VH-VL binders against NAD kinase (nadK). Designs and how they scored, part 33

Target 1, 268 residues: NAD kinase (nadK), of Syntrophomonas wolfei subsp. wolfei (q0aze0)
Amino acid sequence: MKIILVNNRFKENTEKKAQEIAGQLSALNVEVIIDNGLDEPYAGTVDFIMVLGGDGTMLRAARRYGQRAIPVLGVNMGTVGFLSNIEINELAEYLPLILREEYSLEARMMLEVAVFQQQSLLTRVFCLNELLLRSNSPRMLSFALEISGQKLEPYRGDGLIVSTTTGSTAYSLSAGGPIADPQLDAFIVTPVASHIINKRPLVVSPEREISLHLLEEREAIIGIDGQIKMDFGAENRVLIKRAPHPLLMVNLKAKPFFTSIDRSLQRQ
Short names: E, the ipSAE of ESMFold2; O, the ipSAE of OpenDDE; V2, 0.75 times the mean of E and O plus 0.25 times the DockQ between their complexes.

## First folded at step 18 (VH-VL; framework fv_bermekimab)

Design P4 (from M5 with light chain Q27K Q55E; at its last fold request DockQ between E and O 0.71; V2 from the best seeds 0.71)
Fold by OpenDDE, fold request of step 22:
Formats: structure tokens, C-alpha cells, sequence
Structure P4 (fold): chain C 268 residues (1-268), chain A 123 residues (1-123), chain B 107 residues (1-107)
């Protein structure tokens, strides 16, 4: 068995724990790779991914490895989030199950985000939470939203979020998007500070495609999962589709989503 | 062969800005985390900054935090160090350095260095 | 920050001598310690990484040992080309830090 431990090199606690876990796994004759985010993703074959940290680390892991159909376990290290399945102090208990591959998998839809310059593909990214289009100035954006060839009325506002159901509890939530069951596959299209007060978010079938482009020469940015940023201008277009492969999240422990989100909301 | 060539050093006035460049060749630049390390004349080595392979993550020594910016252009195989609000204590030879990949944690050691570029101040 | 205390600051030695340089970290840095050689007017050269792993192309007369907080670089038989300044570097935590250096001089 070969396992990747994904952590954040700049978070000392995760680094220390990754080293400890690596040692333990090695002692059990498990091959271990530590991905601390500094280098490109590990290109070799692996059987399992443990994400040590919070949601941010999980998002990075998803972008790096989600397309490879590898089981991904979120191990929370004292952060508040929705993407971890077990706590770090529980890892020892569940390690035998992991090694025996006695766990269930939950498929989480990912986005395929393609950014174009005219007709040329600039970048393609798979992400777990969302794509954000937002203004890079105090001025509102005017942009076109098209869903499966249906051109909606021009949109005006600070930006737009296209999120997975997993991402519904991330930035989309802060922007007023609905909370979605992560077991559903759908796009959540959430306006960010629309010129129309309380403009309703859209829930869109995963079978559809979403395209965005600016209608005016404005400075904008594309954000992905709050971690990737790129400039976006009038000559750019973004196409969003359901990723061809979902992220396979490991379920070792039952985690009641709705009670968790309810608790989280009560704390706010 | 792996080569790192620094440029952009020179004589500056305190408070001014300077941009250093490091041109990489002989390896897949975009795959590696890169560092800046500096050395004051006749002094020891001081780590300055790190940047991840794709530029998404950076970290700085406290002595330069808020003043220096490490960046990279992977399409051109160039590493940059933007130095703002320069101080006399910034006088040093500045080295760009590559860190090799490592299975148990990358970006730890410096296996290749440039020859450095000197930054000094006018009297 | 982790402080690296390197000793001695300088050492006079002859060709063929055994030279030992020590480095102490202010806290446990596991095995994440490197040694570098620097000659005048040149960039540092990696000798040892992960406390005891010899970098490719480095002569076997160089060796590293230690773990935790105490580390040692040993040159088993000093050669003429080994007269230089040596630095240890911790790679356990950011910011990375170096020792003060040890100058190996000709006796």
C-alpha cells in the first residue's frame, strides 16, 4: 500500500504530525509520500490519500489528486470545517480499517473549470468548491451568464459564484447561497452583491454547462476554491462543467452533515 | 546542466526598490520550489524567502516580510525578488537556490545555487 | 525561530587531518539538517542533507551524524580542496536558519 499524506508545509503542527504518521506507516511497511504543497503533485500511483489539516488543505488535495480516483480521507487537526471525516486523535483507531480498505466512499462532484483567451484554452482546473468571478475594482461587473446555451439577462454585480453542492457551505454560503446536501450533484450559482437586491441563487443540473464572460472592458479576477487567482478580462471566457470524475471521499465515521451545519450556523 | 543565474543587483539608495531576477535552465523549473538566500559581506548565510512550484505559496524571513516579494514566471523560467524599502542591512549577495524534491517533505535543502548578485548602497 | 549554534567558529588543520564540526539547534529538528561548503567568492555547495545523507558527487570523506538537536559534520581526511567555510542549516521549520559557519583553515 502506498499513501500520500497531504499537509501544509507552513503549518508546523501538520508538518510534525505528517512526519509522525509517516513514521508509523513506514513501520507498518506502508510506503508513504508527504505532499506539503511546495512541489508539483506526486505523479506516481497511490492507493490512499490522507489530508492532514482543514478544509483548505482538502481543497488543495482535491485539485491536485481528485481526478485520479483515489480515496481521500480528511483528518481534521483542530479546525472548523466540513470536509474532514475524522479527528487526528481518532486516526489510530481507524488506521487498521484504512489499511484493510474497510471504508465507504462518498462521491463528491467537482467542477471542471476551463478559462479561455478567445478560442485558446489558458487553463483547466478541477476544483471541489467553487469558481468565483469578481470585480478587481470598486465598480460592478457586467457579465453574461449562459446555461446550456440559454443566455440569461446581463448580470450586474460584484461577481458570481459557481459552486458544487460541497462548496455550498463555503463562500457561496457567505454570499447568501443555499445550503445543499453534499450527496446531491448540482451547480449552485450564487450572485455576489448583485445590483438586484436578494437576487436568487440558481440550482442547476450537473448535466448543464455554465459559461461566463464580461460584457464590458473591466478588470476582474477568477478565483478557485479561494486559493487560485487569475486575471480575467473581456477577452476571456470561462466554461464550467461537471468534472468527469468525482472526488472520492472516505467515510470512516458517520458525520451528520445537517446537524453539523446547524451547529455551525448557531455559533454564528 | 542545472544553471541558476542571478541578475539585477547593484548600488541603490536606502528606501529605494530593486528587482532581482534568477534565470533557471537545465531542469524543469516549474516543478520546483525556489528560494532566495542572502549573505552579507564577510557574514553568514540568511534565508530570505521561498516560493512553491506554482507560486501559490510563499514564506518570508521576518527581516524582509512586508518589504520583499518573491515571485516567479514559469513560462520564462525566471524567479524574482522584488525588494522594496531597502535598508542598509539588506546589503548582501543574493542567491537563488533550488530545493530538490523529497518524498518526506520537499523544499528543505538547497542543491543548486546561482553565483549570486550583489546589492549595495551608495554612501 | 530556531537558532543554530555552530562550533568551532574556525579550525586550523592540515591535510590528512580529521576535522569535526558541530551544530546545535535550539530545539528538536529531527533529522532535518544540512551541511554546506562555501569557498571564497563562490556559492555554497550542499554536502549533506537529512543529517547524514551524502549529496550526489560529494566525496565519501564527508559524513554527517546526529538527530534531534546535536549534529556533527566530519571530514575523515582533510584534502587541500576542503579548506573552506562550512555551514549547517536546519530544514525543520520556517524560517530556515543557518549556523554561524566554521572556517577550516590551513595550519
Amino acid sequence: as target 1 above (268 residues)
Amino acid sequence: QVQLVESGGGVVQPGRSLRLSCTASGFTFRSYAMHWVRQAPGKGLEWVAIISYDGSNTYYAESVKGRFTISRDNSKNILFLQMDSLRLEDTAVYYCARTPKYTWGSGRYFDYWGQGTLVTFSS
Amino acid sequence: DIQMTQSPSSVSASVGDRVTITCRASKDINRWLAWYQQKPGKAPKLLIYAASSLESGVPSRFSGSGSGSDFTLTISSLQPEDFATYYCQQANSFPYTFGGGTKVEHK
Scores: ipSAE 0.818, ipTM 0.907, lowest interface PAE 0.6, mean pLDDT 94
Fold by ESMFold2, look of step 18:
Structure P4 (fold): chain C 268 residues (1-268), chain A 123 residues (1-123), chain B 107 residues (1-107)
Amino acid sequence: as target 1 above (268 residues)
Amino acid sequence: QVQLVESGGGVVQPGRSLRLSCTASGFTFRSYAMHWVRQAPGKGLEWVAIISYDGSNTYYAESVKGRFTISRDNSKNILFLQMDSLRLEDTAVYYCARTPKYTWGSGRYFDYWGQGTLVTFSS
Amino acid sequence: DIQMTQSPSSVSASVGDRVTITCRASKDINRWLAWYQQKPGKAPKLLIYAASSLESGVPSRFSGSGSGSDFTLTISSLQPEDFATYYCQQANSFPYTFGGGTKVEHK
């Protein structure tokens, strides 16, 4: 068995615990590939991905590996979030189940984001939580939203969030979007500081295509999962679709989403 | 086959700026974290900075923080060190260095070094 | 910052001698220690990583040992090409730091 162990080289406590876990896995003849955030994503075939850290580390793992249909386990290292399944102090108890593949998988929708300049594709990225379009200056944006070719009335404000249901508890929530059941597949489209009185959040079928472009010359930013930033201007357009594959999250321990909402949000 | 070649060193005045380059070949540059390490004439080695494979994470030695900027151009296979507000104590041979990937050696052990470029000062 | 104290600062030795160099860290650095060889006018060359693992292409007469705070590089039978300066480096925590070096020179 071959796994990727995802951690953060710049966080000393997660690095030490990652070393301990890798040693335990190696003692069980598991080949361990280290992804500490410094290197290009590992391209070789692996059976399992273990993420040691908080939601931010899981977001990176999802963007790097989520389209590869590999089980991904979130292991909480102290700060409770929405994407971990077990605690680090429980991992030894669950290792036999992991090795025997005695767990279930929960699919989480991801976004496929394509950014164009004129008619040319510049880049394609995937994300687990959200795409943010926002102004890169004190001035408001004027921009167009199209959903499956249907042009909505122009937006004016600080920007727009297009999130998954998993992302509904992240930036979208702070901007006034609803909390969504992560087992649903949907886009949640949440305006940011809209100047237009009737621009409410929209919940959109995952089968739709969402397109954004600026209606006037402004300096803007596209943000992905709060971790990737790209310049965006009047020459650009972004197209958002459901990604070809969901993130396959490992479920070893029952984690009731609805009864845990208040606890999970307290630390945000 | 791995080759790292530094350039851009020379004689500068204190307080001025200088930009060092490191051209990489013989490996997939964009897959690796890169470092700068320096060595003052007749002295030991001092680690300066690290940059992740895509440039998204950087870390600096305290002696250069706020004055030096590490960056990279993965389309041209070039690592940079922008050195501003230069001081006499920055006099050194500057090496670019690579670490391995996908192991515990990632970001830790310099498995390949350039030959260095010398930065000195006119007084 | 973790300080690395390397000793001795120099060694006068003959071909065939056993040479031992020590490196002490100011705090526990686990096994995250490397040894480098540097010849005049050249860049350093990695010899040993993770305290005791021999880098590919490095002769087996080089060995490393230690864990925690105290580390040793040994050259079991010195060869003419081994006259050089040797540095240890901790890779436990940023900023990475090096020992002061040990010059191994002809007696």
Scores: ipSAE 0.625, ipTM 0.839, lowest interface PAE 1.7, mean pLDDT 91
ESMFold2 (binder alone), look of step 18: mean pLDDT 92; pTM 0.941
OpenDDE, look of step 18: ipSAE 0.450; ipTM 0.801
ESMFold2, look of step 19: ipSAE 0.510; ipTM 0.794
ESMFold2 (binder alone), look of step 19: mean pLDDT 91; pTM 0.936
OpenDDE, look of step 19: ipSAE 0.649; ipTM 0.865
ESMFold2, look of step 21: ipSAE 0.543; ipTM 0.801
ESMFold2 (binder alone), look of step 21: mean pLDDT 92; pTM 0.940
OpenDDE, look of step 21: ipSAE 0.338; ipTM 0.757
ESMFold2, fold request of step 22: ipSAE 0.597, 0.602, 0.561; ipTM 0.829, 0.830, 0.815
ESMFold2 (binder alone), fold request of step 22: mean pLDDT 91, 91, 91; pTM 0.939, 0.939, 0.938
OpenDDE, fold request of step 22: ipSAE 0.720, 0.755; ipTM 0.883, 0.894

Design P5 (at its last look DockQ between E and O 0.67; V2 from the best seeds 0.00; counts 0 for: pae E 2.7 > 2)
Fold by OpenDDE, look of step 18:
Structure P5 (fold): chain C 268 residues (1-268), chain A 124 residues (1-124), chain B 107 residues (1-107)
Amino acid sequence: as target 1 above (268 residues)
Amino acid sequence: QVQLVESGGGVVQPGRSLRLSCTASGFTFRSYAMHWVRQAPGKGLEWVAIISYDGSNTYYAESVKGRFTISRDNSKNILFLQMDSLRLEDTAVYYCARTPKYTWSGSGRYFDYWGQGTLVTFSS
Amino acid sequence: DIQMTQSPSSVSASVGDRVTITCRASQDINRWLAWYQQKPGKAPKLLIYAASSLQSGVPSRFSGSGSGSDFTLTISSLQPEDFATYYCQQANSFPYTFGGGTKVEHK
């Protein structure tokens, strides 16, 4: 068995734990690769991915490895989040199950985000939570939204979020988007500070494609999962569709999503 | 063969800026985290900065934080160190260094390849 | 920051001698310790990583030992090409830090 441990090299607690776990796994004749975020994603074949940390680390792992259909386990290290399945102090208990491959998988839809310069592809990224288009100035954006060839009325506001159901509890929620069952596959299109009061979020079929472009020459930013940032201008287009592969999240123990979100919301 | 070649060093005045470059060859540059390490004349080694493979993450020694910027152009296989507000204590040979990847014991930790360095000094 | 203290600062030795250099960290750095060799006018060269792992191409007369806070570099039989300055480096935590160096010189 070969396992990737994903952590953050600049977070000492996760680094220390990754080292400890790597040692333990090695003692059990498990081959271990540590991905601490410094290097390019590991290109070799692996059987399992263990993410040590919070939601941010999971999002990075998803972007790096999600397209490879590898089981991904989130191990929380004392942070508040929605993407971890077990706590670090539970790992020892569940390790035998992991090694025996006795676990369930939950498929989570990911986004395929393609950014174009006119007709040329600049970048393609798979992400678990959301694509954000926002103004890079105090001025509102004017942008076009198209869904499966249907052109909607121009949007004006600070920006727009296209989120997965997984991402519904992330930035989309802060922007007034609905909370979605992560077992659903759907796009959530949430306006950010629209000039139209009470502009409603859209829930869109995963079978559709979403395109965005600016209607005027203004500076904007594309954000992906709150971690990737790139400039976006009038010559750029973004195409969003369902990723061809879901993220396979390991489910070692059941987590009550709705009670968890309720608790989380009460703390805010 | 892995090769790192630094350039851009020279004589500067305090308060001025200087940009160092490190050209990499012989390996897939875009896959590796890179570092700058410096050595004052007749003194020991001092770690300066690290940059991740894609440039998305950086970390600096406190002595240069806010003044130095590490960056990279993966399309050209070049590592950069922008040095602003230079001080006399910045006098050193500046080395670019590579760290091994995907290794349990070595990833981002140890410097397996070094350039020959470029000297930064100050005018009297 | 983690301080690395090397001892001795210099050592006079002859060819064939056993040379031992020590490095002490101000805190536990596990096994994340490297040793480098530097000759005048040259870049450092990695000798040992992870406290005791020999870098590829490095002669077997070089060895590293230790864990926690105390580490040792040993040259079992000093060769003419081994006269140089040696540095330890901790790779446990940022910022990475080096020892002050040990100059191995001719007796």
Scores: ipSAE 0.606, ipTM 0.853, lowest interface PAE 0.9, mean pLDDT 93
Fold by ESMFold2, look of step 18:
Structure P5 (fold): chain C 268 residues (1-268), chain A 124 residues (1-124), chain B 107 residues (1-107)
Amino acid sequence: as target 1 above (268 residues)
Amino acid sequence: QVQLVESGGGVVQPGRSLRLSCTASGFTFRSYAMHWVRQAPGKGLEWVAIISYDGSNTYYAESVKGRFTISRDNSKNILFLQMDSLRLEDTAVYYCARTPKYTWSGSGRYFDYWGQGTLVTFSS
Amino acid sequence: DIQMTQSPSSVSASVGDRVTITCRASQDINRWLAWYQQKPGKAPKLLIYAASSLQSGVPSRFSGSGSGSDFTLTISSLQPEDFATYYCQQANSFPYTFGGGTKVEHK
């Protein structure tokens, strides 16, 4: 069996714990790959991904590995978030189940984000929470949103969020979007500080194609999961689709989403 | 043949800015994390900053945090160090350095290739 | 930050001598220590990594030992090309830190 341990090299506690766990797994004849964020994602076939850290580390793991249909377990190293399943002090208890592959999987929709310059593809990125289009200056943006070729009235404001249901509790929530059950597949389109009073959040079928472009020259940024930033200008457009594969999140311990919302949100 | 070549050093005045470049060849630059390490004249080595293979993760020594910015252009195989609010204490030879890929068993923690360095000093 | 204390600051030695340099970390760094050699006007060169592993192309007269907080670099029989300054570096955690250096000089 081959496992990727995902951590953050700059978080000393997760680095030390990853080393400890890797040694224990190696003693059980498990091949271990460390992904600490510094190197390219491991390209070979693996059976399982263990994420040591908080939601941010899980977001990186999702972007790197979410399209490979590999089970991903979130192991919390501190404050409980929305994407961890077990605590680090519980890992020894659950490790036999992990090795025997005795767990269930929860599918979480991801976004496929393609950024173009003119008609040329510049980059393709996957994300678990959201894409943010925002102004990179004191001036508001004027931009166009198209949903499956249907042009909405122009937007004017600080920007726009296109979120998954998983991302509904992240930036989208702060911008006025609804909390969505992460078991649903949908886009949530949330304006950011809209100057147009009747632009409300939209919940959109995951089968739609969402397109964004600027209507006048402004400095803008595309943000992915709050962790990747790209310059975005009048010559660019972005296309957003449901990603080909969902993130497969490992469920070893029941996580009652609705009864825990307030506690989880206080940690963000 | 791995080669790292720094440039952009020179004589500056306090409070000014300077941008160092490191041009890489002989390896797949975009696959490696990169570092800056400096050495004040007659002194030892001081680690300055790291940037991940894709530029998405950075970390800085406290002595330069908030003043220096590490970045990279993977299309041109260039590593940068933008140095703002320069102080006399920043006088040093600046090296770019590479680590091999990281493993839990030990690699990726050590600088296997270094450039020849570029000197930054003050007109004082 | 992890402080690295390197001793001695300089060594006067002759060709053929055994030279020992020590490095102490302010906390446990496991085996995550490297040794570098630097000649005047040149960049450092990696000699030893993971405390005791010899880098490819480095002569076998160089050896490293230690773990935890106390580490040693040994040159078993000093050669003319070994007159240089030697640095240890901890790689346990960021920020990486170096010892103050040991200058090995011709007696």
Scores: ipSAE 0.514, ipTM 0.782, lowest interface PAE 2.7, mean pLDDT 90
ESMFold2 (binder alone), look of step 18: mean pLDDT 91; pTM 0.934

## First folded at step 19 (VH-VL; framework fv_bermekimab)

Design Q1 (from P4 with heavy chain Y102W W104Y; at its last look DockQ between E and O 0.75; V2 from the best seeds 0.00; counts 0 for: pae E 2.2 > 2)
Fold by ESMFold2, look of step 19:
Structure Q1 (fold): chain C 268 residues (1-268), chain A 123 residues (1-123), chain B 107 residues (1-107)
Amino acid sequence: as target 1 above (268 residues)
Amino acid sequence: QVQLVESGGGVVQPGRSLRLSCTASGFTFRSYAMHWVRQAPGKGLEWVAIISYDGSNTYYAESVKGRFTISRDNSKNILFLQMDSLRLEDTAVYYCARTPKWTYGSGRYFDYWGQGTLVTFSS
Amino acid sequence: DIQMTQSPSSVSASVGDRVTITCRASKDINRWLAWYQQKPGKAPKLLIYAASSLESGVPSRFSGSGSGSDFTLTISSLQPEDFATYYCQQANSFPYTFGGGTKVEHK
């Protein structure tokens, strides 16, 4: 069996635990590929991905590997998150089940984001939580949103978030978007500091295409999962679709979503 | 087969700037984290900086933080070190170095080194 | 910063001798230690990584041992090409640091 072990080389606590776990896996004759964030994503065949860290490390793993139909397990390293399934101290208990592939999978929708300059594709990226369009200056943006060719009334404000249901508890929530059940597939479109009174969050079918472009020259940024940033201007547009493949999250331990929300939001 | 070739060293005056280059060949440069390590004449080795494969993450030794900038051009297979506000203590041979990928050794052990480029000072 | 103390600073030895070089870390670095060989005018060469793992192409007369804070490089039977300076390096925490070096010289 070949496993990718994902961690952050610059987080000493997670790095130390990753070293210990990799040693344990090697002792069980498991081939371990290390993805500590320094190297290009591993391209070879792999059976399983184990993510050691918080939601940020899971977001990176999802962007790197989420389209490859590989089971991904989130292992919490001490802070309450939405994307981990088991705690680091429980790993030894669950390791035999992992090696025997005795677990279920939960599919989580991802976004496919394509950014253009005029008609030329600049980049294509996948994300698990959200795309953010925001101003890169004190000035507001004026921008157009199209949903499957249907042009909405212009937006004016600090920006817009297009998230998955998984991303509904991230930046979208802070901007006033609804908490969505992650078992639903949908886009959640949340304005950021809108000056248009009735621009409310929208819940949109995952089968739609969403397009954004600026209506006037401004310095703006596209953000992906709060971790990737790209300059965005009047000659750019972005197209957002459901990604071809969902992230396949490993479920070893039941995590009731609704009671977990209460604890996470209330910090208890 | 792996080749790392530094250039851009020379004699400079204190307070000036210099940019070092490291040209890589014989491996897929864009897949690897890269480092700079220096060695003052007649002295030991000092690690300087690391940059991730895509340039998104960097870390510096305290002695150079704020003065040196590590960067890379993956389309041309070149690693750079921009050295500003140079001081006499920066006198050294500067090596670029690679670490392996996808193993425990990623970011840890320098499995390939260039032959170095010398930075010295004159009044 | 983790300080690496390397001993001795030099060794006079003959071909065939067993040479032992020690390296002590100021903090527990687990097994995250490497040994390098450097000849005059040349770049360092990786000999041993992870305290005891031999790099590909390195002769088996070189061996490494230790964990935690105390590490040893051993050359079991010195060869003419082994006269060089040897450095240890901790790879546990940034910033990475090197020992002061050990010069192995002809007696």
Scores: ipSAE 0.545, ipTM 0.807, lowest interface PAE 2.2, mean pLDDT 90
Fold by OpenDDE, look of step 19:
Structure Q1 (fold): chain C 268 residues (1-268), chain A 123 residues (1-123), chain B 107 residues (1-107)
Amino acid sequence: as target 1 above (268 residues)
Amino acid sequence: QVQLVESGGGVVQPGRSLRLSCTASGFTFRSYAMHWVRQAPGKGLEWVAIISYDGSNTYYAESVKGRFTISRDNSKNILFLQMDSLRLEDTAVYYCARTPKWTYGSGRYFDYWGQGTLVTFSS
Amino acid sequence: DIQMTQSPSSVSASVGDRVTITCRASKDINRWLAWYQQKPGKAPKLLIYAASSLESGVPSRFSGSGSGSDFTLTISSLQPEDFATYYCQQANSFPYTFGGGTKVEHK
């Protein structure tokens, strides 16, 4: 068995724990790769991914490895979040099950985000939470939103979020989006400070495609999962669709999503 | 063979800006985290900054934070250090250094160094 | 920040001598310590990483030991090419920090 431990090099506690766990796994003849975010994603074949930390680390792991259909376990290091399944102090208890591959998987839809310069592809990214288009100045943006070729009325505001159901409890929620069942596959399109009062979020079928572009010469940014940032201008287009593969999240312990929402949200 | 070659050093006035470059060859540059380390004349080594393989993460020593910017162009295999608001205490030989990847020491140790480039100040 | 105290600052030795350099960290840094060799006008060279792991190509007369806060670099039998300045570096936490250096010079 080969396992990747994903942690954050700049967080000492996760780094320390990653090393400890690596030692334990090695002692059990498990091959371990530690991905602390400094190096490129590991290209070799692996059987399991453990994410040590919070939601941010999980998002990074999803972007780096989600397309490879590898089981991913979130191990919380004492933070508040929605993407961890067990606590770090529980890992020892569940380790035998992991090694015997006795666990269930939950498929989570991911976004495929493609950014273009005119007709040329600049970048393609898979992400678990959301794509954000936001103004890079105090001025509002004017942009076009198309859904499966249907052109909506021009949008004006600070920006727009296209989120998965997993991402519904992230930035989309802060912007007034609905909380979605993570077992659903859907896009959530949430406006950010629209000039139109009561501009409503849209829940869109995962079978559709979403396209965004600016209608004026303004400076904007694209944000992905709050971790990737790139400049976005009038000559750029962004196309969003369902990723071809979901993230396979390991479920070792049942978590009551709906009964824990209030508690988790109050702590954020 | 792994090679790192620094350039851009020279004599500068206080308050001015300078950009250092480090050209990498002999390895897959885009795969590695890179560092800058400096050494004042006759003094010890001081770590300056780190940048992840893709440039998405950076960290700086407190002494240069807000003034220096580490960046990279992976398409050209070049590491940069933009130095703004330069001070006399920034006088040093500046080294670019590579850290190993996919080891327990990933991003921790400097296995390859450039020859360094000197930054000094005019009186 | 983690302070690294290196001792001695200089040592006079002869070829064949056993040389020992110590480095103390202001906090527990586990095994995350490296040793470097630097000759005049040259860049540092990695000798030891992870406290005791010998870098590829480094002679076996170099060895590192220690954990926690106290570490030691040992040259079992000093060779002519070993006269240089040596630095320890902690790699436990950012910012990375170096010891003050130890100059090994001719007696």
Scores: ipSAE 0.581, ipTM 0.850, lowest interface PAE 1.0, mean pLDDT 94
ESMFold2 (binder alone), look of step 19: mean pLDDT 91; pTM 0.939

